# Designs tried in a protein design chat: VHH binders against Cytidine deaminase 5 (CDA5). Part 35

Target 1, 346 residues: Cytidine deaminase 5 (CDA5), of Arabidopsis thaliana (Mouse-ear cress) (q9s7l8)
Amino acid sequence: MAQQYKFVFTAEQAASEGVTDHKKLPKLIRKARNLVKAPSKVGAVGRASSGRFYLGVNVEFKGLLPHFSIHAEQFLIANLALNSEPKLTHLAVSDNGTVFQDPCYDCTRFLKEINNAHQIEILIKNAHGRDGSFKSLESHMPDEFGSESILSAEPSLLLMERDNCLALIDEDSAAGGISSNADLCSFLKLEALKAANKSYAPYRKCPSGVALFCEGEVYAGWYIETVDRTISLGPVQAALVDFIARGEGKGFDKITGAVLVEKKDAKVGQEDTARKLLEKIAAPNCDFKVFHCQEERKDWITGAVLVEKKDAKEGQEGKLLEKIAAPNCDFKVSHCDEELKDWIKL
Key: E = the ipSAE of ESMFold2; O = the ipSAE of OpenDDE; V2 = 0.75 times the mean of E and O plus 0.25 times the DockQ between their complexes.

## First folded at step 15 (VHH; framework vhh_7nfr_2)

Design q3 (from p2 with S104N; at its last look DockQ between E and O 0.52; V2 from the best seeds 0.58)
Fold by OpenDDE, look of step 17:
Structure q3 (fold): chain B 346 residues (1-346), chain A 122 residues (1-122)
Amino acid sequence: as target 1 above (346 residues)
Amino acid sequence: QVQLQESGGGLVQPGGSLRLSCAASGFTFSSYGMSWVRQAPGEGREWVSSISGSGRSTVYADSVKGRFTIARDNVKNTLYLLMDSLKSDDTAVYYCARWTDYSNEFIKYDVWGQGTQVTVSS
């Protein structure tokens, strides 16, 4: 029974399925499609740089708009991230098991966030029994792929390990850490924070994480941002990928606890979307809580001098210090001649 | 009958190491999250560490983070606590506890072991 709900294959396991190389990715497509949680059965199969193979499936939620849905490619990428895979090398996507097509526009954008996106090869196979061929993801540029990606100064780093250095804003998070009360284990809170710290949110800087509780197991996911916010994967969706991948066919209605961790006053808040999704799919009595986090402060920074030009407007440097320095940091600004660049002396 | 039984406690010098075990019986061990909780003399119960049913997720109290490791063997129905760099403040009776449900931010426990004494003293 455990084999029926398998979303990750070692090289050896894949070999047992006849998948000995990337050219045989289609052999796993039926398994993927059988695990789809939607009327339309789209399966994705990917090979990671580690040699492992990953499945992706599309997921639709009854009674919710399509933007809550998870595409098979998104699922696969989230699955890679959740398993700390650094690279995707090959991808095959099919909605019928015989034809393998390009990822959709949104998924292509999503895939482009991966560090090694330029190395990813996509399987293309037509219905006429011809041998499939691989093409570069980079060759698949939808016409609408606007230059907006060029405007992002941030490199595409999806699937790279990340630590956002976030800490909970909790009264109990004082010097002694999380409540030591034995009866009060904040497991989900801690897991959600861990997830938030892994969150890929380079553009809007609004990382978030979610932890779900179901029958003694915890599932977690984090926000995966794209340049286009509309195709980003929410933290609940990501957590549900974990749930589906490891939950062995459990229903969402068995989820009885959920915690969201996000930054206080985040420009991109996840609470409303998370609440709506969980209210629709989780147990009716699911306990959903939201906690807030902030970047850890370097308490050792108790003094700083900003040297800037006379005509310089108090800009981002002061704000940065407010975020990272001790609350009682003595911050002074000194002005220099135009020939000198501004700097901070700690 | 559902039962938890701790073992592995003892006297150890500061800086020493111990391994605690909790043997579970009477239930499907892998289906339940587990925690270690300790109680020092004259003090209340203190949460130490927790692990999910599969063992994939682990969390630690700040007081033991980096020193203690929680683990489980679902084939042997055993929960473990590896304790390194022990301090006098770690002296306590250590209990293993089974998760029951999640409510109001917290995981609750329904089954407890009898505890095992850990004494850290020079």
Scores: ipSAE 0.766, ipTM 0.907, lowest interface PAE 0.7, mean pLDDT 88
Fold by ESMFold2, look of step 15:
Structure q3 (fold): chain B 346 residues (1-346), chain A 122 residues (1-122)
Amino acid sequence: as target 1 above (346 residues)
Amino acid sequence: QVQLQESGGGLVQPGGSLRLSCAASGFTFSSYGMSWVRQAPGEGREWVSSISGSGRSTVYADSVKGRFTIARDNVKNTLYLLMDSLKSDDTAVYYCARWTDYSNEFIKYDVWGQGTQVTVSS
């Protein structure tokens, strides 16, 4: 019944810990660092625009390559995403509880995928007993990556709500059993598909999701892509963030089921990495399955237009269309009359 | 002694609504996921909806998605199924079932209630 595995605080709960405003974020850093199981104890504390506070911790896996690891900042951002937080406003990171430093180069690039990244305030505090001060992430932006031109056509950024409009391919599409198993539920397949639909994969267009089963509960996460593929967060790692944040200290060896959903023939496939990680950390009898999805192009909508007041021709041009990325959504494409189609594009 | 008891069934007209309850006793309710399963006359059992132990994760069969809502109250140890826009095809005995494990893609059940009858008829 002890509250030692808490990764999310309401404003009221944070105030009871002495965090009455963002300047007091350091009062939560020791709590974050105490939740770390790895030898190197890095804690992250973030304030979301909702007023809630989030903890992040580094996660390391014995006997696996370092790229399987989860940095405290990645953990924090995944934790925000899993709780549908649209914006991170303040961040504090420390590996000793007293010095608060800039995110490393890789974590800075990971944070830049957030839509308000330039405005995120980072706590900087030196070892000598000076008070800390906040410094915007913008001061860390490399000139090569400060432009939005690469993603300016992409309306969805990390932490923004999204639906990739994915459905399972026909051979994988059953939500429950067939004739002899019609009373059974393929719970993890459905949850992994939901996770894949939330996946942030704007560069390679290979979204994916993972669902994990442990003792009557389900944990999920999705692939979070960055411009530099080497710092992307895999869907299994994101699901493990959910497991750690909500699992009340359960060991990974209690995970007995897992499902990955990814696109058929994905150029950036996740199956081999997911299997290697789960074989090392999950229960020996963990049932791991991979299912495949594809975009439902018949149900997706391209583009949104705003049209001024009615012209003399019946006002069919005045229909407002918005881009909708939800499954089973339809919109009617308005046909411009021949008069409007006669002018030449430059 | 582990027990599940459904209630709240009855007769309704098409388009009507019902709220089913499943009272649980004899076990730590919040530690187990739960499912609703139904059986129409002369048919086998059919999965309807499932919810994880905490209630955070829910899934629905395609035939009921958008019309039914599964929920649980872990303080009252009660599972619910809120059914809206009922159709004649929803006529069945509705059972609640407790999850035991996960294997070969599926959630498995170890405890069942006796069921509650839902009849949708004009």
Scores: ipSAE 0.831, ipTM 0.941, lowest interface PAE 0.7, mean pLDDT 82
ESMFold2 (binder alone), look of step 15: mean pLDDT 87; pTM 0.878
OpenDDE, look of step 15: ipSAE 0.469; ipTM 0.802
ESMFold2, look of step 17: ipSAE 0.824; ipTM 0.939
ESMFold2 (binder alone), look of step 17: mean pLDDT 87; pTM 0.882
ESMFold2, look of step 18: ipSAE 0.624; ipTM 0.856
ESMFold2 (binder alone), look of step 18: mean pLDDT 87; pTM 0.878
OpenDDE, look of step 18: ipSAE 0.572; ipTM 0.840

Design q4 (from p2 with R56Y; at its last look DockQ between E and O 0.55; V2 from the best seeds 0.00; counts 0 for: pae O 2.6 > 2)
Fold by ESMFold2, look of step 15:
Structure q4 (fold): chain B 346 residues (1-346), chain A 122 residues (1-122)
Amino acid sequence: as target 1 above (346 residues)
Amino acid sequence: QVQLQESGGGLVQPGGSLRLSCAASGFTFSSYGMSWVRQAPGEGREWVSSISGSGYSTVYADSVKGRFTIARDNVKNTLYLLMDSLKSDDTAVYYCARWTDYSSEFIKYDVWGQGTQVTVSS
């Protein structure tokens, strides 16, 4: 029944492991730590607002500097993002299975990018003490730089659904990049573009995405930026989170294809870092390509119709659409009873 | 022994719908990505849609995006193409194909079905 390389649990699956509520998160920590392949075994377990439970593990790359590594908390949050989870509610982290402690400085800054991060409950438990207790993220990590705090303001946007409205530049589009054989599939290019469109890069505006190919399957991840530039998670690392979480224990040396999509002339480029990582860990013959994208001329809500409640005032619809639509967009107002499929997204 | 067999083609009016099936045998279906490719009379082959082995990832050609849906049932070893809002330009023989390799930025195919005819006309 139990999948050897399982990183996501439904409420029912977690209950089968003895986790019937958030207070029992520690019952999954041994599974998380057993999935770690690095010398230092750090496990993270988290509960999402959907009721699902997620595992995170640290990832280290032998022969590369430590800043290439993925912390267990970063892994967990990327895993949530890849599964479209809107909020993390509870988190437990341990490097020995018995003591559960505050996230480190870097991980705290990473967690603060999450929507309503102040409300995330962190488990604290001593090895020989009584059962642990949960405290909010803010209360666990007092800021010693009071007047110069770098803590994220509410709300955080990291786990919110987004579309960066990116398209491949003409040189790299299907018309320009696939010229002589229309029956061939540019799967990784399209998946990497989709990933770039989900990228969280609000500070420097350099979103990017990576897609990896291994044995008939595709794995993807996107750049996750933090206000502290140095603790952001690169798109290759995020794609490796997907690979580890869904790859059934396959080694990185089985990755035979990779594509990066990033903005042309990005000030924060990902190509050199991605190439260094992949050359070290992927198959020796891994086919790695970089393609470029740019923002489309309009907002992603441009040209859409707005559906509102039956009794809404006409003038209010126009004011709202003007605030969120591009100057040149065409919009239309439709009225219906409260059944709305795809109300305006942000 | 490795075989792919399409079915579900036919004649349909513009705006209509069809569901194509591709039955797979002789290999571990869930371990392979799959594609739909079509060929209209007098034209070369045109890639339509692709799906990874687990079904987790799907991609579509611009000409069919929003109208076609690729899906797979790894228990029944069957690939599907749900075609909605059909138009005359969709008239073609539709083939399913199995992925073998990724090289030079493209998916390569090693096994093809025999095809099923889709005709969209009033």
Scores: ipSAE 0.746, ipTM 0.908, lowest interface PAE 1.0, mean pLDDT 81
Fold by OpenDDE, look of step 15:
Structure q4 (fold): chain B 346 residues (1-346), chain A 122 residues (1-122)
Amino acid sequence: as target 1 above (346 residues)
Amino acid sequence: QVQLQESGGGLVQPGGSLRLSCAASGFTFSSYGMSWVRQAPGEGREWVSSISGSGYSTVYADSVKGRFTIARDNVKNTLYLLMDSLKSDDTAVYYCARWTDYSSEFIKYDVWGQGTQVTVSS
């Protein structure tokens, strides 16, 4: 039964399925499609830089609007992220197992958040049974990222390891608080925090994480933001990817606990969406709690020197240091002179 | 009968290492999350670490983070706690406990071992 619900393949495992290279990705598409939890079956197969192969499936939730759904490509990317894969190299998407098409417009945008998006190749295969060809993701959509792309000076770093340096602000943040001999730890809270710390939210700066509990197992996911927030993947959805990938076919109705961790007064709050989704799919008695986090001050930064040109406009660097440095941080600003030029180039 | 039995405790010098084991019997071990809890003399019980049923998810108390590693072998029905860089403050009776139903705030336990003594002293 474990083999039937496999979403990650080692190179050796893939080879056993006849997938010895990226050109044979379509051989796994049937496996993906068989795992789809939706009326329409879309499968995605990806090769990671590690040599592992990952599956993605579309997920639809009965009684919920399509915006709650997970696209196969999103699933795949979340699956990569959850497994700490740094890069996606090749992608194949198919809704019928025969024709392999471009990712949808929204998913293309989602894919472009990946750090090596410019290197991603997509399999295109027509119905005539030919082996198909690979094309670059970059060739598919011109960077018509409107003026909104200018708003985020941050490079696309999806799938890069992140630590948002978040800490819980709840009075009971100390996982060690024992109320009774039977109540000793808040596992989901910590897992959700861990997930929040991995959250990719560079634009609105609203990282969040979710941990789900089902029959002694914990599943976690985090918010994955896109420039266009409409295709962003919520933390519950990401956690459900983990649930599907590792849950061996368990139903969502077996989820009995859930924790969301997000920033207090976040501009983009996940609580309402999370609650609605969980109310619909989880066990009727699912205990859902929300906790809040804040950025930690890095107490280890006790000194900093900002080197700037005399005519440099007041940069954001100083403000950043104020947020992350120890309260007693010795912060000095120095101006570049000819002697320091060699140091800056190093 | 559902049972947990800790072993591996002993006397160790500061900076030393110790491996605790918890043998589980009478239930499907892989279906349950597990935790280590310790109790120092004159103090209350302190949560140390937890691990999910599959072992995929692990969490640690801040006091032991980076020093202790929780692991499990579901084939052997055994829970482990690898303790490195032990300190005097780690002296306690260490218990393994099985998760029961989850509360959003706390993990509840329904089965406990008898505990194993860990003493860190020069």
Scores: ipSAE 0.214, ipTM 0.684, lowest interface PAE 2.6, mean pLDDT 84
ESMFold2 (binder alone), look of step 15: mean pLDDT 86; pTM 0.870

Design q5 (from p2 with S50A; at its last look DockQ between E and O 0.64; V2 from the best seeds 0.00; counts 0 for: pae O 2.03 > 2)
Fold by ESMFold2, look of step 15:
Structure q5 (fold): chain B 346 residues (1-346), chain A 122 residues (1-122)
Amino acid sequence: as target 1 above (346 residues)
Amino acid sequence: QVQLQESGGGLVQPGGSLRLSCAASGFTFSSYGMSWVRQAPGEGREWVSAISGSGRSTVYADSVKGRFTIARDNVKNTLYLLMDSLKSDDTAVYYCARWTDYSSEFIKYDVWGQGTQVTVSS
């Protein structure tokens, strides 16, 4: 009864469910599917490099077009990002608890944005002729990882820690942005700005973040871009992943405040999508506001690359990129610890 | 019955440290976000820091960012403000306040403590 809305398991908690290693990942699929509220119940279970296990579920929004929806795999990856997980190692997805299948084409393209995507192990299991086995994502979709695609693609950085070095524009600044209001706490605006600074938007350079308020708690998410914008995950959807994962079963109709922070004059704006979604699902008269940000400094290193030298706990190696690059640097990371100098341009 | 009580203020020299506490009673502490707000002599009130009910989200005013740390213990029903590298313009009465809702772009408060004096004197 306790923790009935659980989306994150420590290794010990997963072991109490019979998951003593990644080979037993499917034992959590029923829990994931039971958390789905949509008619089609798709569950995803993933193991992170930290040894923690994550659940993902599909999310549908009644009366809205399917492109507002969140796929179970997108949910899972956002859940990892929100918990600062740097790598997904193993993934199992099922819509019936028995057959475990490849991600769909769109979800595969989303997964390819993860650092070290070649190494992600996907469980494949049919009902009759074969026991389940893990195969790499590349082996399941070789045409998507062909030399032509890999040669033209930049390193996938979706789960890597980042700082986009954004500040609110002067008219939106918390300190003096609304003159003579130093006693007021603009909690959601500050949280949405922090989320925008974590946003993964390498292609169109239009990062954004959302913060949601519900009953004394705050939930946040950021834009996660793919090369094809139609399969990107919006900042509102990412914040709803946080809400579902931590909200203890609260309905969306309990969301009474929301803030979006996005770049001024963004080519890829998020306001229309956020407004349509929140007007449909949030509390009546939810207080929704949009504020704008910009780069704090124009001095940055183009093409800086963080190369992870080895797998290590967060506390030991920390955020290597922050030690290498200037504060407002755009950067790329090699998945295979490839040459750092080949990617740095000054 | 709903009460907030601050403690831990005092006199300190510039560069010093203090820890403020806010003891909460009469309500489910973990269901409410909390803020620290200060008021210098002859000045209006200034919010300092805020923390969500679970403690997962924290924000700071620019004037204290990097020097102050807000924390909460939901078992002991206590809010904290850890103050390092204190400056003379940190001198103020410090209040803890309970969130009631969010409207008009800001957190709103419904319960305040009586305050604790912090004096940073050279």
Scores: ipSAE 0.799, ipTM 0.927, lowest interface PAE 0.7, mean pLDDT 81
Fold by OpenDDE, look of step 15:
Structure q5 (fold): chain B 346 residues (1-346), chain A 122 residues (1-122)
Amino acid sequence: as target 1 above (346 residues)
Amino acid sequence: QVQLQESGGGLVQPGGSLRLSCAASGFTFSSYGMSWVRQAPGEGREWVSAISGSGRSTVYADSVKGRFTIARDNVKNTLYLLMDSLKSDDTAVYYCARWTDYSSEFIKYDVWGQGTQVTVSS
């Protein structure tokens, strides 16, 4: 049964399926499509830089609008992120198992958030072609599309390890405090926080994480933000990717606990969407709670020097220090020549 | 009969290491999350670490983070706690406990072991 619900393949496992290189990615597409949780079946297969192969499937939720749905490409990327894969090298997407086409526009934008997006190759294969051909993701993107991604001062770093340095806001207990109750453990809260700390939210700076509980197992996911009005992946959706990938076919109706961690004053809150989604798909008695986090203050940082070029304006680094350093932090800016590029000395 | 039995406790010097084991019987071990809880003399029970059924998810109390490692062998039906860099404050009876239910804020336990004494002293 475990093999039937497999979304991650080692190189050896893939080889056993006849996938010995990236050109053979289509061989796994049937497996992906068989795992789809939607009327329309879209499968995605990706090769990671580690040599492992990952599957993505589209997911639709009964009774919810399409914007709650997960695209196969999104699923794949979330699956990569959840498994700490740093890079996607090759991608194949198909809605019928024979024709392999470009990702949709929204998914293309989603893919562009990946740190090595310029290196990603996409399989194009028509119904008459045997092997198809690969093209770069970058070649598929219009020039105008690239410029819009620059709206963020932060580089596209999706799939890079991230620590948002978030701590729980506990009015009654120190962040991460041990419950005084001997028989209690705040497990999901901590897992959701952990997920929030991995959240990719460079644009609106509203990281969030979700942990789900189902029959003794915890599944977690985090918010993956995209630029503009493209389809970001909510933390519940990401957690559901984990659930589907590891849950061995369990139904969402078996989810009985859920925790969302997000910033208290987040401009973009996830609570309403999360609640709606969970109410629709989880167990009727699912206990859903929301906790809030904030950036951890490093009170030990009492002094900092930003070294930047003479022509540089005080940028994000200074702002970051204002957020994380002690309130009385002595922050100085020093200018250097071109050889000493932007760095902070603490 | 559902049972948990801790072992591996003892006397150790500060900076030393111990490995605790919890043998589970009478239930499908892999289907349950497990936790370590400790109780120092004169103090209440303190949560130490928890691990999901599959072992994929682990969490630690801040007091033990970076020093303790929780693990499980679902084939052997055994829960482990690797304790490194032990401190005097780690002196306690250590219990393993099975998850029963979950609330949004905490895990409830229904099955406890008898505990194993860990003493950290020079």
Scores: ipSAE 0.230, ipTM 0.696, lowest interface PAE 2.0, mean pLDDT 85
ESMFold2 (binder alone), look of step 15: mean pLDDT 86; pTM 0.868

Design q6 (from p2 with S103G; at its last look DockQ between E and O 0.48; V2 from the best seeds 0.00; counts 0 for: pae O 2.1 > 2)
Fold by OpenDDE, look of step 15:
Structure q6 (fold): chain B 346 residues (1-346), chain A 122 residues (1-122)
Amino acid sequence: as target 1 above (346 residues)
Amino acid sequence: QVQLQESGGGLVQPGGSLRLSCAASGFTFSSYGMSWVRQAPGEGREWVSSISGSGRSTVYADSVKGRFTIARDNVKNTLYLLMDSLKSDDTAVYYCARWTDYGSEFIKYDVWGQGTQVTVSS
C-alpha cells in the first residue's frame, strides 16, 4: 500500500521503474495520474537537481470553486519545497499519459518563481512522437512581468531556503519561556510557525504557515506567493500537499486539527480561505485555530549604518532596520561621498 | 494494557549528557505523537519536546532548544530524549506522554509514564 502512494522517488527507485534519465520521465506519469484526486487527471513528474524524482497531481475539492484546486505543477513544486529541494531541472506534464504539453499559463507563472526557472526544461511530446523533446521554460512564455517584478523587493527565489525570522505574538508565550501548556496545540502552533518561516511571500510580505493533525501525524505547508496572486498556493493547500504525499491515502476527513500562523493584520490574510477549505474537507469536529506572528527583533543588531545617496528618497531599508533591530540600536544614516564609494564597492 | 515506561534518568554534572528512553506497549506506537514533559520540585509541569508519529516533525521548548534532541524508534516502540549540555535548571522528573486526539483544549495527553528523575548537580 505504501508504494501506491509514493510521490518521491530516489534515483534508484526511479530506475526500478525504468526511469534512468530525464527523457524517461513519462514512465512515472501513470503513477502520478493514479493518485489524482480530481475528475480530470493531470500528472506532473519532475526531476530535481538532487537526482530525485517528484510527482505532482491535481487536487479538486468537492463543493469548492476551482480557485481552491491545486494544479499538478503546483503540487509538484510544493512537494519539492516541502522536501527542501533547491532546484527543478526537468518537468513533464500530461493529462492523458500520452501527450505531454506545456504547463498552463498560470502554472508557467508559478514555475517562474523558482530560483533556477531559466534552467528548467519541459518535455513536449505529441501522440505520434516516440521520445519527445525538451524545451526551456524560459522560451515558453515571454517575461511580461517586468514591471511587477520591479516592485518585488526580492528576486524569484522559490525553493531557496528561507527564514522569515517570525515569532509568535502570544500573550501567554513569554519570550523564550517553556510553554506551560504541554499540549498538542502548542506543537501544531510551533510547526505552523516553522512553516510560516519557510513561506515564500516576497511580494506582499505576508508569510503564513499551516500545520494539520491527523491520527498522530502532523502535516505542514506554507504560503507560496506568485507575482500574479491568482496562482498563489495557500498554506492549507500546501499542507494538504504534504498530507497527500505522506498520508498514504488517508482521507481529508481524518484531519481533526489545524493551526494557521500568519501576521497580524496581514494585507493578505489566509484565515477565511483556510477556514472555508477546512470546513469543507476536514473532519466535522476539526479544531482550527489561528495565531499571529511578527518579525522577530534581532537583538544582536545594536548598530547600523545606512549609506544612501543625497538624492535618495527615504528607502525601505531604514524602516526594516527599525523593525528588526534592537530597541537600543544605534542607527546612523550617512550620505555617500567619494570615500564611501570605495567602501561600498568592497 | 497501554503503558509508557521511562528510563535513563540519573545524576549528572552540569555540562553533562543523558539519554532518556520511554518504552511504549499496548498500542500502535507509530500512530501516536509523543512528548516529553518535566516537573521540577515545587513547580508545575512544563513541556520539553514533542515528536509526531512518524518522527518527521519535532519541536522543542526554547529552554532546551539546541541542547535536547527528541527521537523515536517505531520498530522498538521507544521514545528518546537526548540531553546535552545539561544545566541545574534541567533538574526534574521527566515524563513521556502520548498524544490524544486533537480537539480538546485542555487535555492533550491520555497516557503518561511514571517518570524518571534527572538531577543535574555539581
Scores: ipSAE 0.246, ipTM 0.694, lowest interface PAE 2.1, mean pLDDT 84
Fold by ESMFold2, look of step 15:
Parts: structure tokens; sequence; C-alpha cells
Structure q6 (fold): chain B 346 residues (1-346), chain A 122 residues (1-122)
């Protein structure tokens, strides 16, 4: 009973398809390309450090501008992120199934947001070669990788797990119904908030998340930002990646509910893009709502273990910790800063 | 013939644990999300937790987060609620409910179980 809409393969499942090592990656490209519904069929196959293999496909939307589209490489990276994969090790991309070449300029910029981007191995294969060869992304495009631009560890890289410590604003904050609706659940609002908390938005700091409802199941995605905002992947597109990868061939017209969570007055707003896309592709009666979030710092006052960092600025850091520590506080760790979470654990 | 039947309730001391079960029959269980909803004596119903059809998405009311765990076994067609660190405020009849659709920002329910009583008392 093989799944016909399969976008994730264990090492064992890949081996049963003839992919016994990374050099055989091209054997999965046909499966990726066969899953493309757009006229131009671009497939991507990636190997994660876990040993799992991931597929990516291009997604095009008839009647919408190309910037709504999802490139196969964007699909692949979103698929990795949605599955909590920390590292992409090998990548193959082809628009014809026989020739494998460098990612385009925009996709290279997207890949550079991954913490090990300089070491990602890209398959280069001529039409008649049996296997092809791998070279690092940096080796293929050395002018795109400065000696200092990607050699430093960054705390907020694309595939790294994160919590943006966002909470809904007061008027949106009810987790379920109120008064006569107390028995009802705002499932999509809560899932979209969870997605926003995973969002990678280090440059403009406008994280966001989308949750979609289809036939008893929920699909989610989050904004994935790049240095050049125009090649970032919107949260609605990332949620559609989840839908395609896990929806078992369901059409977009079966999506009957959607929620976007984004920051109030976000400078990089997602509502217009999400609404235009969903109005075009989702069910005619799709219920689309937008709720707002903000960074939450309240738990620093009500529940924290007092820990002073050794490198804290004299006088400033110590006074802040004193103000955060309330008498009789419960010990909770709710700070986004991973360094402080390590120090606060008792 | 769609049916939901809860079990596993009882009397427990504060700080204790219980596992509720909800047996489903007459429909394709894995195709439907499910919720737990509770009702204390003389009060209205209150949402507790929800889980999607595949089981990969779960949400909890703030009053139970960190103490309760919702789970499902789609082979046995059974929904579970694992309750730890029980408090007197958790005393209620607990119902399982099947999702029907989504609208007006909420999951809607079309099938309810009969309920199982949970009493947290010394």
Amino acid sequence: as target 1 above (346 residues)
Amino acid sequence: QVQLQESGGGLVQPGGSLRLSCAASGFTFSSYGMSWVRQAPGEGREWVSSISGSGRSTVYADSVKGRFTIARDNVKNTLYLLMDSLKSDDTAVYYCARWTDYGSEFIKYDVWGQGTQVTVSS
C-alpha cells in the first residue's frame, strides 16, 4: 500500500526506490517531477542529516503573478522545516529529469539562509552521465559566499528550531469560545499562532503563520524570510507546501478554513497575499480570518529563575534581572533567548 | 449508527491521574478531528482539548495545558485524554465530540458521547 503522493522517504524507503546512497539521488527526481501539476515540471530532491529524503515541486497558480508561485527548492526547504530537519546535506534539481545544474540566483539566496549552506552538496549531472558529481554550493558560486558572511554561527538560521515568544493580542487572545460558545475550539487560530512562533523572520522581524482546514485535518506553515524580501516564502505558501506534502492529493478547492496570525501593524504584512491566493484557489465559502500577535515579555515578571549572565553589561543587566524577579514567582522559562533558557533551568 | 462512548472516569484525590477513553464506531474515525469538552455541575460546557484526524495537531485550553494530554489510536478507533496533576476544579462530566466543519472561527461538533464523570476530591 504505497502512498502515491509521497514527499518524504526514510532511508529504507529511498533504498527500495534504488536510492542506496546520495549518488543515486536522481532516481527520486522522476517521482518529484511526476507530482508537479504545473506545465513546467521542476523537481527537487534533498537528503537531510537525519538520512531522510525530501521532495520539492514547483507550484504555479493560474491567473496570479509569478511571485505567488513556489519554486521547487522553496518547496523542499519548507518541507524540511515543517518536518523539523536541522540540516540539508545533498540537493538535486532538474527541470527535465536528465540534466542537473546550479540553483538559480533566487533559489541560491533562499538556500543561503540555512546554517550549513556553504557545505550543501549540489548534484551536477550532464545528460548522458550515469551518476554525476557533487560539489558544494560555495564551490559552485564562490562569489555568493564571502569569507565572513556565512562562516559565523547565527542564532536565528532558517532550519534551526525557534520560539518567537508570541502571544495573541488581548482582543484575539481567547483560546476557545467565550460565554455561550465556551464549548467551541479556535483550532486554526491556535495552530497559526504556533506556526508564527516558528517563523524565521530575522531581518524585518514580522513573523507570521497560517493554518488551513480541510476535511478534519489541519495544515500549517510559517513565513520564511530571506535577506531579499522579494524571494521570501510567505506563510500561506508554506502552509500549502504542508497541504500538498501531507494532503494525499486533495485539491485546494477542499480548503474550507484558514487563519493568518501576524504582528499588528506589521511592516511586512501577509494578509493581502494570503487573501488573494486563497480567494483564487480555496473553496468558494472558505472562512478566512486574520488575528494579531505581539511579543510577550510578561512571564519575565511573573515567573523566572534569577540568573546573571557573565558577560552582562555592568549595572544594566543586573538591574533588569532584579526587576524581573518578583517575590513568590513560580519558576517558568518563557524567554525566547535560548542562552537564558539554559541558565534558568534548575 | 455513529456512536461515541466515554469511559475511565471515577473518583480520584487531588494530584492524582486518570485516563479517559472514547470508543468510536460507525464512521471512519481517522477522517475526523475530535475534542474533549467538560461540564461541571450547574455550569455550561467548557472546551478542554482537540486533536486533528491524523493526530499530528493538538491544542489545549489554558486551564489544562501541561497537565492533560490528548491522544488517539486510529487502529483501535479510540480517543484518549490522559489527565495528570488533577485539581478539584477538574471535577466535571467529560464528553468526547466529533468535528463536523469549520466556520465563524470555530470547530463545530455534530456527534457527542454520553459523558464520563471525573470527581477530584479528598
Scores: ipSAE 0.807, ipTM 0.931, lowest interface PAE 0.7, mean pLDDT 81
ESMFold2 (binder alone), look of step 15: mean pLDDT 86; pTM 0.872

